# Ledger of designs, part 3: VHH binders against E3 ubiquitin-protein ligase MYLIP-A (mylipa)

Target 1, 279 residues: E3 ubiquitin-protein ligase MYLIP-A (mylipa), of Danio rerio (Zebrafish) (Brachydanio rerio) (q6tem9r1to279)
Amino acid sequence: MLCHVTRPDAVVMEIEVDAKANGEDCLNKVCRKLGIIEVDYFGLQFSGSKGENLWLNLRNRISQQMDNLTPCRLRLRVKFFVEPHLILQEQTRHLFFMHVKEDLHRGHLRMCSEQAQELSALLAQAEFGDYNQNTAKYWYTELCGSEPNQTTINSIIAKHKALEGLSQASVEYQALQLVSSLEHYGVEWHWARDAEAQRLAIGVGPEGIAICRDDFSLVNRISYPIIQIATQSGKSVYLTVTKESSDSVVLLFKLISNRAASGLYRAITETHAFYRCDT

## First folded at step 4 (VHH; framework vhh_lunsekimig_d3)

Design p26 (from a29F with T52Y T101W)
Fold by ESMFold2-Fast, scan of step 4:
Structure p26 (fold): chain B 279 residues (1-279), chain A 123 residues (1-123)
Amino acid sequence: as target 1 above (279 residues)
Amino acid sequence: EVQLVESGGGVVQPGGSLRLSCAASGFTVSDNYLYWYRQAAGIERELIASIYSGGSTNYVDSVKGRFTISRDNSENTMYLQMNSLRAEDTGLYYCTAEIRWYTFDEGSEYDYWGQGTLVTVSS
């Protein structure tokens, strides 16, 4: 079967796999074509019938997971984010950078004005190279918050000029260093409702789970060490967490579909497994 | 606390009928995705029938028209009615729900699978 796999940089790859191929067969073929040895950071996403953004289960047959195989449409995405010094290959860092860049445009990463200006300069150097006064104003508009004023633009220009002569690989590394320090670096967001049907945004990250209101304002943080059990049944995900005095409480999240609930459950369990540290 | 208990298997002649039961406790069958799998000797466990929270059903082609999956919400039980049984239907039948749990202490995931119920179609 023919799969159209879209990369984080929007380039589409045509990947031929056997009709009985597992998700990992496709992912390995994609990574082999890209020269990527660090396969474990990546996954494949597809769209559910209710607009869900779902991770392909790599151990199961592709044909058993997707409703439409003509064409088989997949997206190569970074599944597990790490600090740039842990990444061995420049191609891997480049794909991390492109993924992060998309998250920035979608408003998934929050930062102060100074960080936004510094990152804007790094992004401009990576895409366009050294500062050029004739085009500078238009390079920054997509990365500036709200309506960028001349003071903000002048600050970004000064920072961009300071990067003169740096390679794309160098500035992408610096950009990843900056964004890896942000609160929601590597956080994957899921829409859910609580037991009272209030809408929540659930962020799954390297250190734990963020429970937010629908405007992304924080309600609670749950670190992995205080979670005893995660359970998924139907459209529901349950977390059994330890309270003060070693008592337990169960949190309920209800999602729009069984696939969405499975997605949240797997995001939580697979993220914990990837970052698990025994001290 | 979560349990699924299969029953109703047995020995039948070709063309016979059996009804398998899957009694659930600790969760509600009306709100969950429920599945029947079977495993024959030398063959991977295969999905035979499914019933979704809204009541819609799906079947593998080899049993379509012969098997019927249903549930009784008042009894909190799922059933598989098997008619016109063939020798190829012989195997262990497992009831499962899409219930998974993960323990953070061990970093291990568990799926619920019961002991199964044996169906033998012979003579």
Scores: ipSAE 0.373, ipTM 0.732, lowest interface PAE 1.3, mean pLDDT 84

Design p27 (from a29F with S30D T101F)
Fold by ESMFold2-Fast, scan of step 4:
Structure p27 (fold): chain B 279 residues (1-279), chain A 123 residues (1-123)
Amino acid sequence: as target 1 above (279 residues)
Amino acid sequence: EVQLVESGGGVVQPGGSLRLSCAASGFTVDDNYLYWYRQAAGIERELIASITSGGSTNYVDSVKGRFTISRDNSENTMYLQMNSLRAEDTGLYYCTAEIRFYTFDEGSEYDYWGQGTLVTVSS
C-alpha cells in the first residue's frame, strides 16, 4: 500500500509498504530515504475520525490502526526531544529545527519577549542569511506571524546583524539550544477532562506531566518519581500518585475517544520509558 | 486503588444457580468492554462472556442460554448470572476490562488478574 508521509517541512514523501506492514516498517523506510540513522527520536502521526492527533503504534499493523488507507496519510514528527548536542546527524538536527519552527508558528512554544527576539533573529539568519536592509522587513513579518512594532523590529535587527557570517547549520543548532532551555521543550499536549468534567490541557514531557487549564495556565506538575501506576480503561486514563504520606491519590483524565485515551496513556508510558535513566 | 474484585462463588448442586459480581474501584466501567473468564483444572483461561459499553453481549457456545452477563454502570459493577449449572462449569471465574497497567518503578506494563471467585458444581 502507498503511504503519503508529510515531513516536518511540509514536503510529502510517497512510501510503498507491504499490505501487512507494521508502523515500524514504514518509519524505517521513511528514515532510510532521509538518511536518518537515529530513528528512535521519530514517530508517525495520523488523524482519527474524531479529529484526534494520534501516534501510530509501531509494533502493530498500519491497516489495523487507521480508518482510511486510500490514501494512507501519515506525518513524520519528532516524538522524543533531546538536547541538540546529543544528536549525531546534522539532518536529524535539521528535522528537529523544522519541527520546532512549526510549533512556534502554531503557538505551542512559549517564551519571554527577549528570547522570542533572539529566536526570530536566528530563524531569519537560518532562512535568509545575513541581514539586508532592503529585504529584512518582509522576513520579520513572516517569522513573527504578524506585524511587530518598530521597537521589536529594531531589537531583532540588532540581534540579526550580530549573527553575520554564521551558517544555516550553526544557527539552527543555536536555535535548538535556545528552545531546549524552555519549560515546554519536548512537551506533547493532550486535551482531557477531569472528574468534574472541567477541560484540561495535559502536557507530557521528559520529567513528568503538566496539568493545565484550557488556556495552558499551570494547575499542577507531577514528576514521574511520584507516579506509581498509569491505567488506561476505555476513554479514561488514571494516574495513581504518591501523597506526602504513604497514601496515594488517583487522578482521572477522560478523553474524547478510546483511541485518544490510549494515545495519552502511550505518550505517558513511552515518554517515561525513553527518558528513564539506565544504570 | 484501581482494582476489580470478583465475588459470589460457592458450592452448588447440578441444576442450581449462582450470581457472580465484579466490583470496580478507582476507575469507571461505563465505556469499557467487560469480560468474564473461567479457568478449569487442566485448561488455560477461556473467555466465556463479554458485554460492550452499549450492552451487546456475546457468549461461548457451552454457556449460551444458561449464563447472562450484565452491567450496572451506576454501581460500577458487572454480573454473571449462572443458571442450570453443570459439573463442567466448575472453575475459578475472573472478571476483566479492556484495561492496561504501567508501573513506573519497573518501567513496564503488566497484566493484572484478581484472585477470582471459585465455583464448584458437585455431582
Scores: ipSAE 0.522, ipTM 0.793, lowest interface PAE 0.6, mean pLDDT 86

Design p28 (from a29F with D31Y T103V)
Fold by ESMFold2-Fast, scan of step 4:
Structure p28 (fold): chain B 279 residues (1-279), chain A 123 residues (1-123)
Amino acid sequence: as target 1 above (279 residues)
Amino acid sequence: EVQLVESGGGVVQPGGSLRLSCAASGFTVSYNYLYWYRQAAGIERELIASITSGGSTNYVDSVKGRFTISRDNSENTMYLQMNSLRAEDTGLYYCTAEIRTYVFDEGSEYDYWGQGTLVTVSS
């Protein structure tokens, strides 16, 4: 079976696997071809029939999880985010950087104006190198939102000029250090509805779960220590959470499909397992 | 809390019929996708039939037209009607529901399966 695996930098790899191959067989082959030893940070994503963005279960056969196998279309993505000093390989760090860059363009990482300007300069240095009047201005326009003012652009230019001579690897490291300090670093977003059918964005991260409105404004934060049980049943995910005075509350999240619900359930349980065991 | 109990297995001649039942407790079957799996000696456990909460059914090719999965929400029970049985249908039959739990203090996930009911097709 031929798999087209798209990397975080948008390069597509052709990977041949057995018809009965598990997801981990494909992931290991991808990482081997990329020279990545740190396989555990990565996963493979695919699109469900209802437009869901789903993580491939690495222990199960690929053919049992996907509706279209001609070709099998997968995306190599960072599944578990860690602080940049814990990353051993430059190639691994580069792919983390590319993933973060995509999240920034999609508006998934919020930060203050000063941090945004500093990060914009670091991203420009990484992509284009030293400041050049003809090259840098287009990048700043894309990253700074729809209509950044001239004062903001001038500030970013000054910061970009100050980075003159720094290598791509060095500024990618600095960018990852900056974004690793942000509230939503390593948070993966899932769309759901509550018991009243109100649309929610559920963020699954290293320390817990963020429950947000559909504009990403925070409703509640739930840290892993106060979660007792997570249950998946059909399209629903239930969390049993310890409330004040040791009372338990059950939170219901209903998703668009059984696979989307499985995805949220696995995101929560696998994230908890990863960060608890890798302390 | 959650339990699934299979019954209805037995010995039958080729071409015969059996009806398997799976009684559920601790959850309501009407909200769940329900599955029948089987396992023969030396063969991995395989999914043979499924039914959605809405009643849509799916079958593996080897049993299409011979087996029928159904549910009775009022009895909290699911069934597998097996017709035109063949020697290769011999095996242990399990029911399960699409329900799983993760206990954070333990770091452990639990799936809920029945004990299985044995079907033997012999001549």
Scores: ipSAE 0.458, ipTM 0.763, lowest interface PAE 0.8, mean pLDDT 84

Design p29 (from a29F with S53W T103I)
Fold by ESMFold2-Fast, scan of step 4:
Parts: sequence; C-alpha cells; structure tokens
Structure p29 (fold): chain B 279 residues (1-279), chain A 123 residues (1-123)
Amino acid sequence: as target 1 above (279 residues)
Amino acid sequence: EVQLVESGGGVVQPGGSLRLSCAASGFTVSDNYLYWYRQAAGIERELIASITWGGSTNYVDSVKGRFTISRDNSENTMYLQMNSLRAEDTGLYYCTAEIRTYIFDEGSEYDYWGQGTLVTVSS
C-alpha cells in the first residue's frame, strides 16, 4: 500500500508499507527515512469522513482506520511537545520548529508585542540569514494580532542585525525556547460542548487540560494530577476530577462525532501516558 | 460506575427462541455503539451483532436473518432476539458498549464487559 506522508515542512514523502501494516510500521519507516531516532514525539494524522483531524492509532492496522487508501494520505506531526533542550537531534528540533512555524502562521500561538518582535527577528534569521534590507520580511501580525508601526519595524530590524552570524540551527533553538514559554505551546485544541450545550474549546497540553470559551478565554485549568478517570462513551468524554482533597466531580464534554470524542479521549490519555513516563 | 448485566439465557430445543437482555448503568444505550459477543467452549469470543447509536444494525453471517439486536432507550437496556436456534449457537453471550476508561493513577485503559449469560441449545 502506497502512503503519501506530508511532513511539517509540507514536503510529501512516498512510503510503501504492507497492506496489513500497523500505523507504527508506517511511522517507523517515515522516521527512519528522515534519520529520526526520537520517534516517540511524532504521530500520523489523517482526515475523517466528516473532515475531522484524527491521530492514527499506531497499534492498529492502517486499513481498518482510514476510508480512502488510494493513496493513503497521512500527515507527520509533532504529537508530544517538550522543552527544546530535551530534544537530542537537530533534525527532530528542525521538525518541531517547522510545526511551530505553521501554528504561528495560523494564529494558534499568540504572544505580546515584545515577544513578537524577538521571534520575528529569529524567524527571519532562520529563513533568510543575516539582515539584508532588500530581502528582510517579518512575521509580526501573525504573532501578536496587531500591525507593526515604523518604531516596531525598526526594533525588529535592530534585533535581526544583532543575530548576525548565528546559524539556522542556533536561531531555531532560540525560537523554540521562546515559544516553549508561551501558555499554549504544545496544546492541541478540540471543540466540544458542556452539559448545558455551551460551545467550548478544550486544550490538551503537557501539563493538563485548558477549558476555554469559544473565544479561547480561559474558564478553568485541570492539571493531570487531579484527574482520576477519563471515560469515552459515544460522542461524550467524561473526566472525573478531584475537587479539593476528598470530593470528586464529573465533567462532561459532548463532541460532534464518535471519532471526535475518541480523538479528545486519546489526546488526553496518550498525552498523560507520554509525560507520566518522563523522568 | 459503568455496569452491564446480561440475562435471559437458558436451555432450549433446536428451533426454539430466546431473548437476551443487557441492562446498562452509568451510561446511556442511546448514545453508544452496542455489541453482542458469543464465546463457545474452547473457542475465542466472537462479535455476532452490533447496533450503532443511530440505529444501524450488523450481524455475523451465521446469525443473519435469525437474530435481531435492539435497544429500549427508556429502560436503558439492549436486547438480542434469537430465533431458529441451532446447536452451534450454544455459548456464553456477552454484551459490551463502545466505552473506554482510563485510570490516571494506573496509566491504563479498560473495556467494560458483562459477566455473560449462558445459552444451551440441546434436544
């Protein structure tokens, strides 16, 4: 079976796997071709029949999970985000950077003006190298939601000039350091409704779950240590959490489809399992 | 707490009928994919019938046309109507739902199964 696997940098790889191959077989072959040893940070996404973005279950056969296999269309994505100093390979760090760069471009990671100015300079150094008046192009509006004035542009240029001589790998590392400090670094978002049918954005991240209104304003933050049980039942995901030391409450999230509910449930449980094993 | 309790099994002659029930608690049958599995002595458990939350049904070839899966949302119960029973239908019948539970302290997932109800078809 032929799989078209799109990398975080938008390059498509053609991967041949056995017709009965598991998702893990495909992921390992992709990572091997990319020279990636740190396979555990990555996963494969595909599109569900209702347009859902779904993570391939690596233990199950690919053909049992996807509706269209001619060709099998997958996306290589960072599934578990960590601090950049924990990443051993430059190639792994580069793919993290490209994934983050796409999130920044889509407005999924926002920051204050001061951080946006610094990151704009780092991104430009990574892409174009040393400052050159004729080629310099900066991402500022994508990072903080505001248009830069001339003072802001001059500040970004000064910061870019200060990076003279730094390699792509060095500035990608510094960029990842900066974005890893942002509240929503490594957070995967899911749309859901509460028991009153109010629309919520549920963010699943390394430290826990963020419950936000549909404008992404924070309602509540649930750290993993206070979650006792997660249950998926049809379109519903239930979390039993400790409220104060002895009480428990059950939170209900209703999603658009069984696949979407499975996706949220797996995001929560697999994220917890990954970071629980981190010593 | 999620619980599934099967009942309705018994001894019947070939050609007879039985209706199995699966009473659910801790979740609603209307919101779930529901399944009946059968386990014969010395044979691995096999899926024999399913019903989606939307009401679509599916059956393994050996029971198609003889068995009917259904649910009663008001009673929160799933049923398996078994007609034209054969000796090879003998076995322990289990109900389950598409419910997954993860225990954070243990880092492990569990599926919910009932204890089963025994069906014996003999003359």
Scores: ipSAE 0.461, ipTM 0.772, lowest interface PAE 0.8, mean pLDDT 87

Design p30 (from a29F with S50Y T103Y)
Fold by ESMFold2-Fast, scan of step 4:
Structure p30 (fold): chain B 279 residues (1-279), chain A 123 residues (1-123)
Amino acid sequence: as target 1 above (279 residues)
Amino acid sequence: EVQLVESGGGVVQPGGSLRLSCAASGFTVSDNYLYWYRQAAGIERELIAYITSGGSTNYVDSVKGRFTISRDNSENTMYLQMNSLRAEDTGLYYCTAEIRTYYFDEGSEYDYWGQGTLVTVSS
């Protein structure tokens, strides 16, 4: 069976696997072709029939999880984010960087203006190299909202000039160091509705769960230590949490499909399990 | 409390038929994906059929055309109609639902399975 696996940098890889292959077989073949030994940080995503973003269960057959196999369309994504100094390979850091860059375009990752300017300079150095007066006017548009004022552009130029001579790998590392300090680093977003059918963005991250409005403004933050139980039943995910003075509250999230609900449940439980494993 | 109880297994000759039932309590079958698994002696449990919350059905090649999965929402029960049975169909049949509970203090996940019902196809 032929799989088209899209990398975080949008390059599509053609991967042939056995018709009975499980997700792990495909992931290992992808990582082998990319020269990645740090497989545990990565997963494969696919789209459900209702537009859901779903993680492939690596232990189960691919053909049992996907509706369309001609071709099998998968996305290589970072599933578990760690601090940059824990990543051993430059190739792994590069894929983390590309994933983070996509998150910036989606409006995730909140930062102050100074951090946005610094990151803009790092992004420009990584993609275009050293500052060049004749072409720079086209580079500083990704993090600046509609159109940045001249003072902001001049600040970014100064920061970009200061990076002269640094390699792509060096500035990508610095960019990851900056973004790893941000509130939503490593957070994966899921669309859901509450008990009143109000639309929510649920962020699953290393330290817990963020409940946000559809514009990503924070409603509530739930750290893993106060979560007692997670249950998935049908299209619903239930979290039993300890609230303040030993009160127990059940939160309901209803998703667009059974697979979307399974996806949120797995994101929460697998993320907790990954970061709980302090040896 | 979530429970699944299988019934309908037995001994039948090749070419015979059996209807397995899976009675559910503590949840609604129409809200969930429901699965039939089969386990032969010394072999791992394999998925043979499932029905989605929307009512769509799926089968493995070895049973397709011979087995039919269905549910009765009013009885909160899932069924597996087994026709043209072969010796290779012999095994313990389990039902399960896509309901999972994770306990954060343990880091452990619990699935809900029935006790199984034995199907023996022999001469």
Scores: ipSAE 0.506, ipTM 0.773, lowest interface PAE 0.6, mean pLDDT 86

Design p32 (from a29F with T28E T103R)
Fold by ESMFold2-Fast, scan of step 4:
Structure p32 (fold): chain B 279 residues (1-279), chain A 123 residues (1-123)
Amino acid sequence: as target 1 above (279 residues)
Amino acid sequence: EVQLVESGGGVVQPGGSLRLSCAASGFEVSDNYLYWYRQAAGIERELIASITSGGSTNYVDSVKGRFTISRDNSENTMYLQMNSLRAEDTGLYYCTAEIRTYRFDEGSEYDYWGQGTLVTVSS
């Protein structure tokens, strides 16, 4: 079967796989075509019938996971985020950068004004090259609001001028280095409801789980060491969390579908497994 | 912790009946996908009956019309009513749910399969 795999840079790849191929067969073929040896950072996403954004289970057949195979539409995405110095290949860093750039446009990363100014300069250098007075006016609106004040613009201009002559690869590295210091770097978001049907945003990150209101304001943070068990059953995900005196508390999250609940469960368990030290 | 405990197996003559029970703990059976598997000597476990979250049932052809899967939400238990038993129905019967459990201290998924319940159909 023919799969249309959209890259983080929005380029679509046509990948032919066997009708019985599992997800990892497709991912490995995509990575081979891109010259990527660091396959473990990546996964394939698809859309569920209820609008869910789901990770393809790499061990299972593609045809048993997706409702529509005509054509098979997948997205190559970064699944596990790491510091840029741990990434061996420039192409891998480029795809990380494109993913982060998309997340910035969607408002998924928050930062202070100084960081926003630095990142604006880095994004402008990566996209457009060296500072140019006549075109720069239109480059700086993405991260500083619709109309930044003159002091902010002057600060960005000074930072952009300081990047003169730097390559796209160098600037993308610096952007990833800055973004990797942010609170929500590598955090994957899932919509759920609690036992009282209150809507929540659940952030799954390298250190643990963030429980937020629907405006992303923090309600609670649960680090992995205090989570005993994660369970997925039907549309529900349960977390058994250690409390004082060996007591445990069970947190319930209800999602829109069985596949969405499986997605949250997998995000939590696979993220924990990935960042658990192998050494 | 998640546990499934099968019971109700035994020795019966051909044409007899048995009702198997599967008591669940650590999760709710209500609105879940539930399954009965059978393992005969020398062959892999096969799915014989299922019930969806909405209550729809499905059976493998060899037991259709003879076996009935059901759930009791108040008892947190699943059942398999077996009628018109045949020698070929002999085997170890396992229940399971569409449930996944991960232990953070082990870094791996927890095995929630029960010990099964033995059904022997002989004259």
Scores: ipSAE 0.521, ipTM 0.789, lowest interface PAE 0.6, mean pLDDT 85

Design p33 (from a29F with T28H T103E)
Fold by ESMFold2-Fast, scan of step 4:
Structure p33 (fold): chain B 279 residues (1-279), chain A 123 residues (1-123)
Amino acid sequence: as target 1 above (279 residues)
Amino acid sequence: EVQLVESGGGVVQPGGSLRLSCAASGFHVSDNYLYWYRQAAGIERELIASITSGGSTNYVDSVKGRFTISRDNSENTMYLQMNSLRAEDTGLYYCTAEIRTYEFDEGSEYDYWGQGTLVTVSS
């Protein structure tokens, strides 16, 4: 079976696996070709028939999870985010950086103006090198609002000039260090509806779950220690949450499909399991 | 509390028929994919039939044309109609739904199964 695996940098890899191969067989082959030893940070995503963004279950056969196998279309993505100093390989950090850059473009990470200016300079240095009057300044405007004032632009230019001579690897590390301090670092977003059918964006991250309105404005934060149980039933995901000592409430999230609900449930449970184990 | 209760098993001659029922409580079957599994002595539990929330069905090759899975959402019940039964159909039949629970303190996951209903096809 031929798999087309798209990297975070948009390069497509052709990977041949046995027709009965498990997801982990494909992931290991991809990582081997990329020289990545730190496989545990990564997963493979695919698209469901209703446009769901789903993680391949690595223990199960690929052919039992996907409807279209001609070719099998997968995306290599970072599944579990950690601080950059914990990552041993430069190639691994580079793929983390590419994933983060895509998240920034999609508006998934919020930051103050000072952080946006610093990150804009780091992204510009990574993509274009040293400051040059004739170089495209895409990132100067991407993170600081649609019409940043001249004071903001001048601040970014000064920060970019200060990075003169730094390598791509160095500025990517600094960018990841900055981004790892943001509230939504490593957060995966899922569309759902509450018990009253109101549209919600559910963010699953290292520290817990963010419940947001459809514009990503925060409604509530639920840290893992206050979650007692999670249940998936069909298209629904239920969380039993402690509201102060001895009190509990049940939250309902209804998703577009059984696969989407399974995806949210697995994102929550697998993320908790990953960060709980410190071995 | 989530519960699944199977019934309808028994002893039948080859070529006979049985109708199995699975009554659900604690959740709505209308929202769930539903499954019938079979476990014969000495072999692993095997998926026999499935039905989606929309009513689409699928069967393992050995039972195609002989078994029919159905649901009654108003009764919160699932059925398996078994016709032209063979000796190799003998086993414990279990129903399950796509439902699972994770306990954060323990880091443990579990799914829900009934006790099973025994089908014996004997000459």
Scores: ipSAE 0.525, ipTM 0.761, lowest interface PAE 0.7, mean pLDDT 86

Design p34 (from a29F with T52Y F104W)
Fold by ESMFold2-Fast, scan of step 4:
Structure p34 (fold): chain B 279 residues (1-279), chain A 123 residues (1-123)
Amino acid sequence: as target 1 above (279 residues)
Amino acid sequence: EVQLVESGGGVVQPGGSLRLSCAASGFTVSDNYLYWYRQAAGIERELIASIYSGGSTNYVDSVKGRFTISRDNSENTMYLQMNSLRAEDTGLYYCTAEIRTYTWDEGSEYDYWGQGTLVTVSS
């Protein structure tokens, strides 16, 4: 079967795999074509019938996971985020950078105005090179995703000028260093409801789980060491956690579909498995 | 406590019929994805039939049109109706549900499977 795999930079790759291929067969073929040996940081996403954004299970047959295979539409995405100094290949860092750039456009990464201006300058240097007065008028508006005022533009210009002569690889590394210091770096968001049917945004990241209101305002944090058991049953995900009194409490998250619940469960368990080996 | 118990296997002649049952406890069959797997000697378990929480079904090509998966929500039981049985249908039949438990200290995931029920098709 023919798979259309969209890269983080929006380039679509045509990948042919056997009709019985598992997800890992496709991912390995994609990474081979991109020259990536650090396959473990990446995964493939697809859309569920209810609009869910789901991770393909790499051990299972692709045809058993997706409803539409004509063509098979997949997205290559960073699944496990790490500090940039741990990434060995420039190509891998480039794909991390492109993923982060999309997250910024979607408002998933929060930062102060000074950091936003610094990052805007780094993004401009990476995309367009050294500051040029004749063309810069359009760069910052597009890269910021908004209409900044002239004072903000002048600040970004000063920062962009200070980056003169730096290579794309160098400024992408600096951008990743800045972004890796932000609170929600590497956090994957899932929509759920609690036991009282209140809508929540659940963030699964390297340091733990964030429980937020539907506007992403923080309600609670669950660090991985206090989690005892995770269970998925139907549309529900259960977490058994330790409270300060050493008593166990069960948290319930209800999702829109069995696939969405499986997705949250896998995000939590696979994140623990990935980072447990590295620490 | 999640449990799955299969029954209904036996010996039948080619062209015969059997109905397998999978009695569930500790969860609700209507709220879960449910599967029948078959295992022949020397082969990994093969997914034969699926029924999803919305009631839609899927079958492997070799049994499509001959086998029917269903569930009875009042009895919390899943069934596999097998018609026009062939010698190649011989094997152990297992039911399972999409229920998974991950234990943090061990880093281990546990699936819930029944004990299996043997179907033998011979003359």
Scores: ipSAE 0.365, ipTM 0.659, lowest interface PAE 1.7, mean pLDDT 85

Design p35 (from a29F with D31E F104L)
Fold by ESMFold2-Fast, scan of step 4:
Structure p35 (fold): chain B 279 residues (1-279), chain A 123 residues (1-123)
Amino acid sequence: as target 1 above (279 residues)
Amino acid sequence: EVQLVESGGGVVQPGGSLRLSCAASGFTVSENYLYWYRQAAGIERELIASITSGGSTNYVDSVKGRFTISRDNSENTMYLQMNSLRAEDTGLYYCTAEIRTYTLDEGSEYDYWGQGTLVTVSS
């Protein structure tokens, strides 16, 4: 069967796999074609019938997980984020960079204005090369989404000029160093509702779970050591957590579908397992 | 807390019928994939029937056409109607649901199972 695999940079790859292939067969073939040895950082996503973003289970047959196989539409995405110095290949860093760039556009990463200006200069150098006044207007519109004020523009220009001569690979590395220090680096977001039906954004990251309002403002942060049990039942995910002021409490998250709830549950279990093995 | 309690087993003659019940607490049966397993003496537990949250059913070939899985959402209970029973159907019958549980301290998953209900088909 033919799989259309979209990369984090939006380029689509055509990948032929056996009709009985499991998810890891496809992932390995994608990574081989891209020259990526560091396969463990990556996964394949697909869309559920209710618009869910779901991770393909790599151990199970693709045909048992997806409703439409003509063609099989998948997205290559970074599943587990690590510090940039641990990434050995330039191609791997590039795909991390593109994934992070998308997270910034979605508002998932928060930073002070100084960091935002520095990152904007790095993004401009990566995309357009050395500062050029003739392209600056396009760059502000494209990368900022709206036209920033003149003081901000002047600051970014000065920072962009300071990057003169640096390669795309060098500035992408510097950008990853900057964003790896930010609060939500490597956090995967899931939409849910609490027991009162209030909409929440649930962030699954290396150190634990972030519970945010729908504008991503933090409600609570729950580190893995205080989570006793994670349970998925139908459309619901339950976390049993230890409280300092009481025995334990159960947090309920209701998602749009059984598959979405399974997705949050797997994000928690697989992320915890990945980072638990790192020391 | 999550619990599954099976009932309805007993001794019947070949060709007889039984209706097994599985009462659920701590979760809602209408939202889950539900399963009946059975275990005969000296044999591993096998999946015999399933029902999805949408109501689609599946059966192992040996019981297909004889057994019917269903649920009653108002009673939060799952059923297995067993007709035309054979000696080979003798065993301990278990219900379970797609309730996935992960303990973070140990990094391991486990499932919830009931204690089972015994079905004996003998002449």
Scores: ipSAE 0.436, ipTM 0.743, lowest interface PAE 1.1, mean pLDDT 84

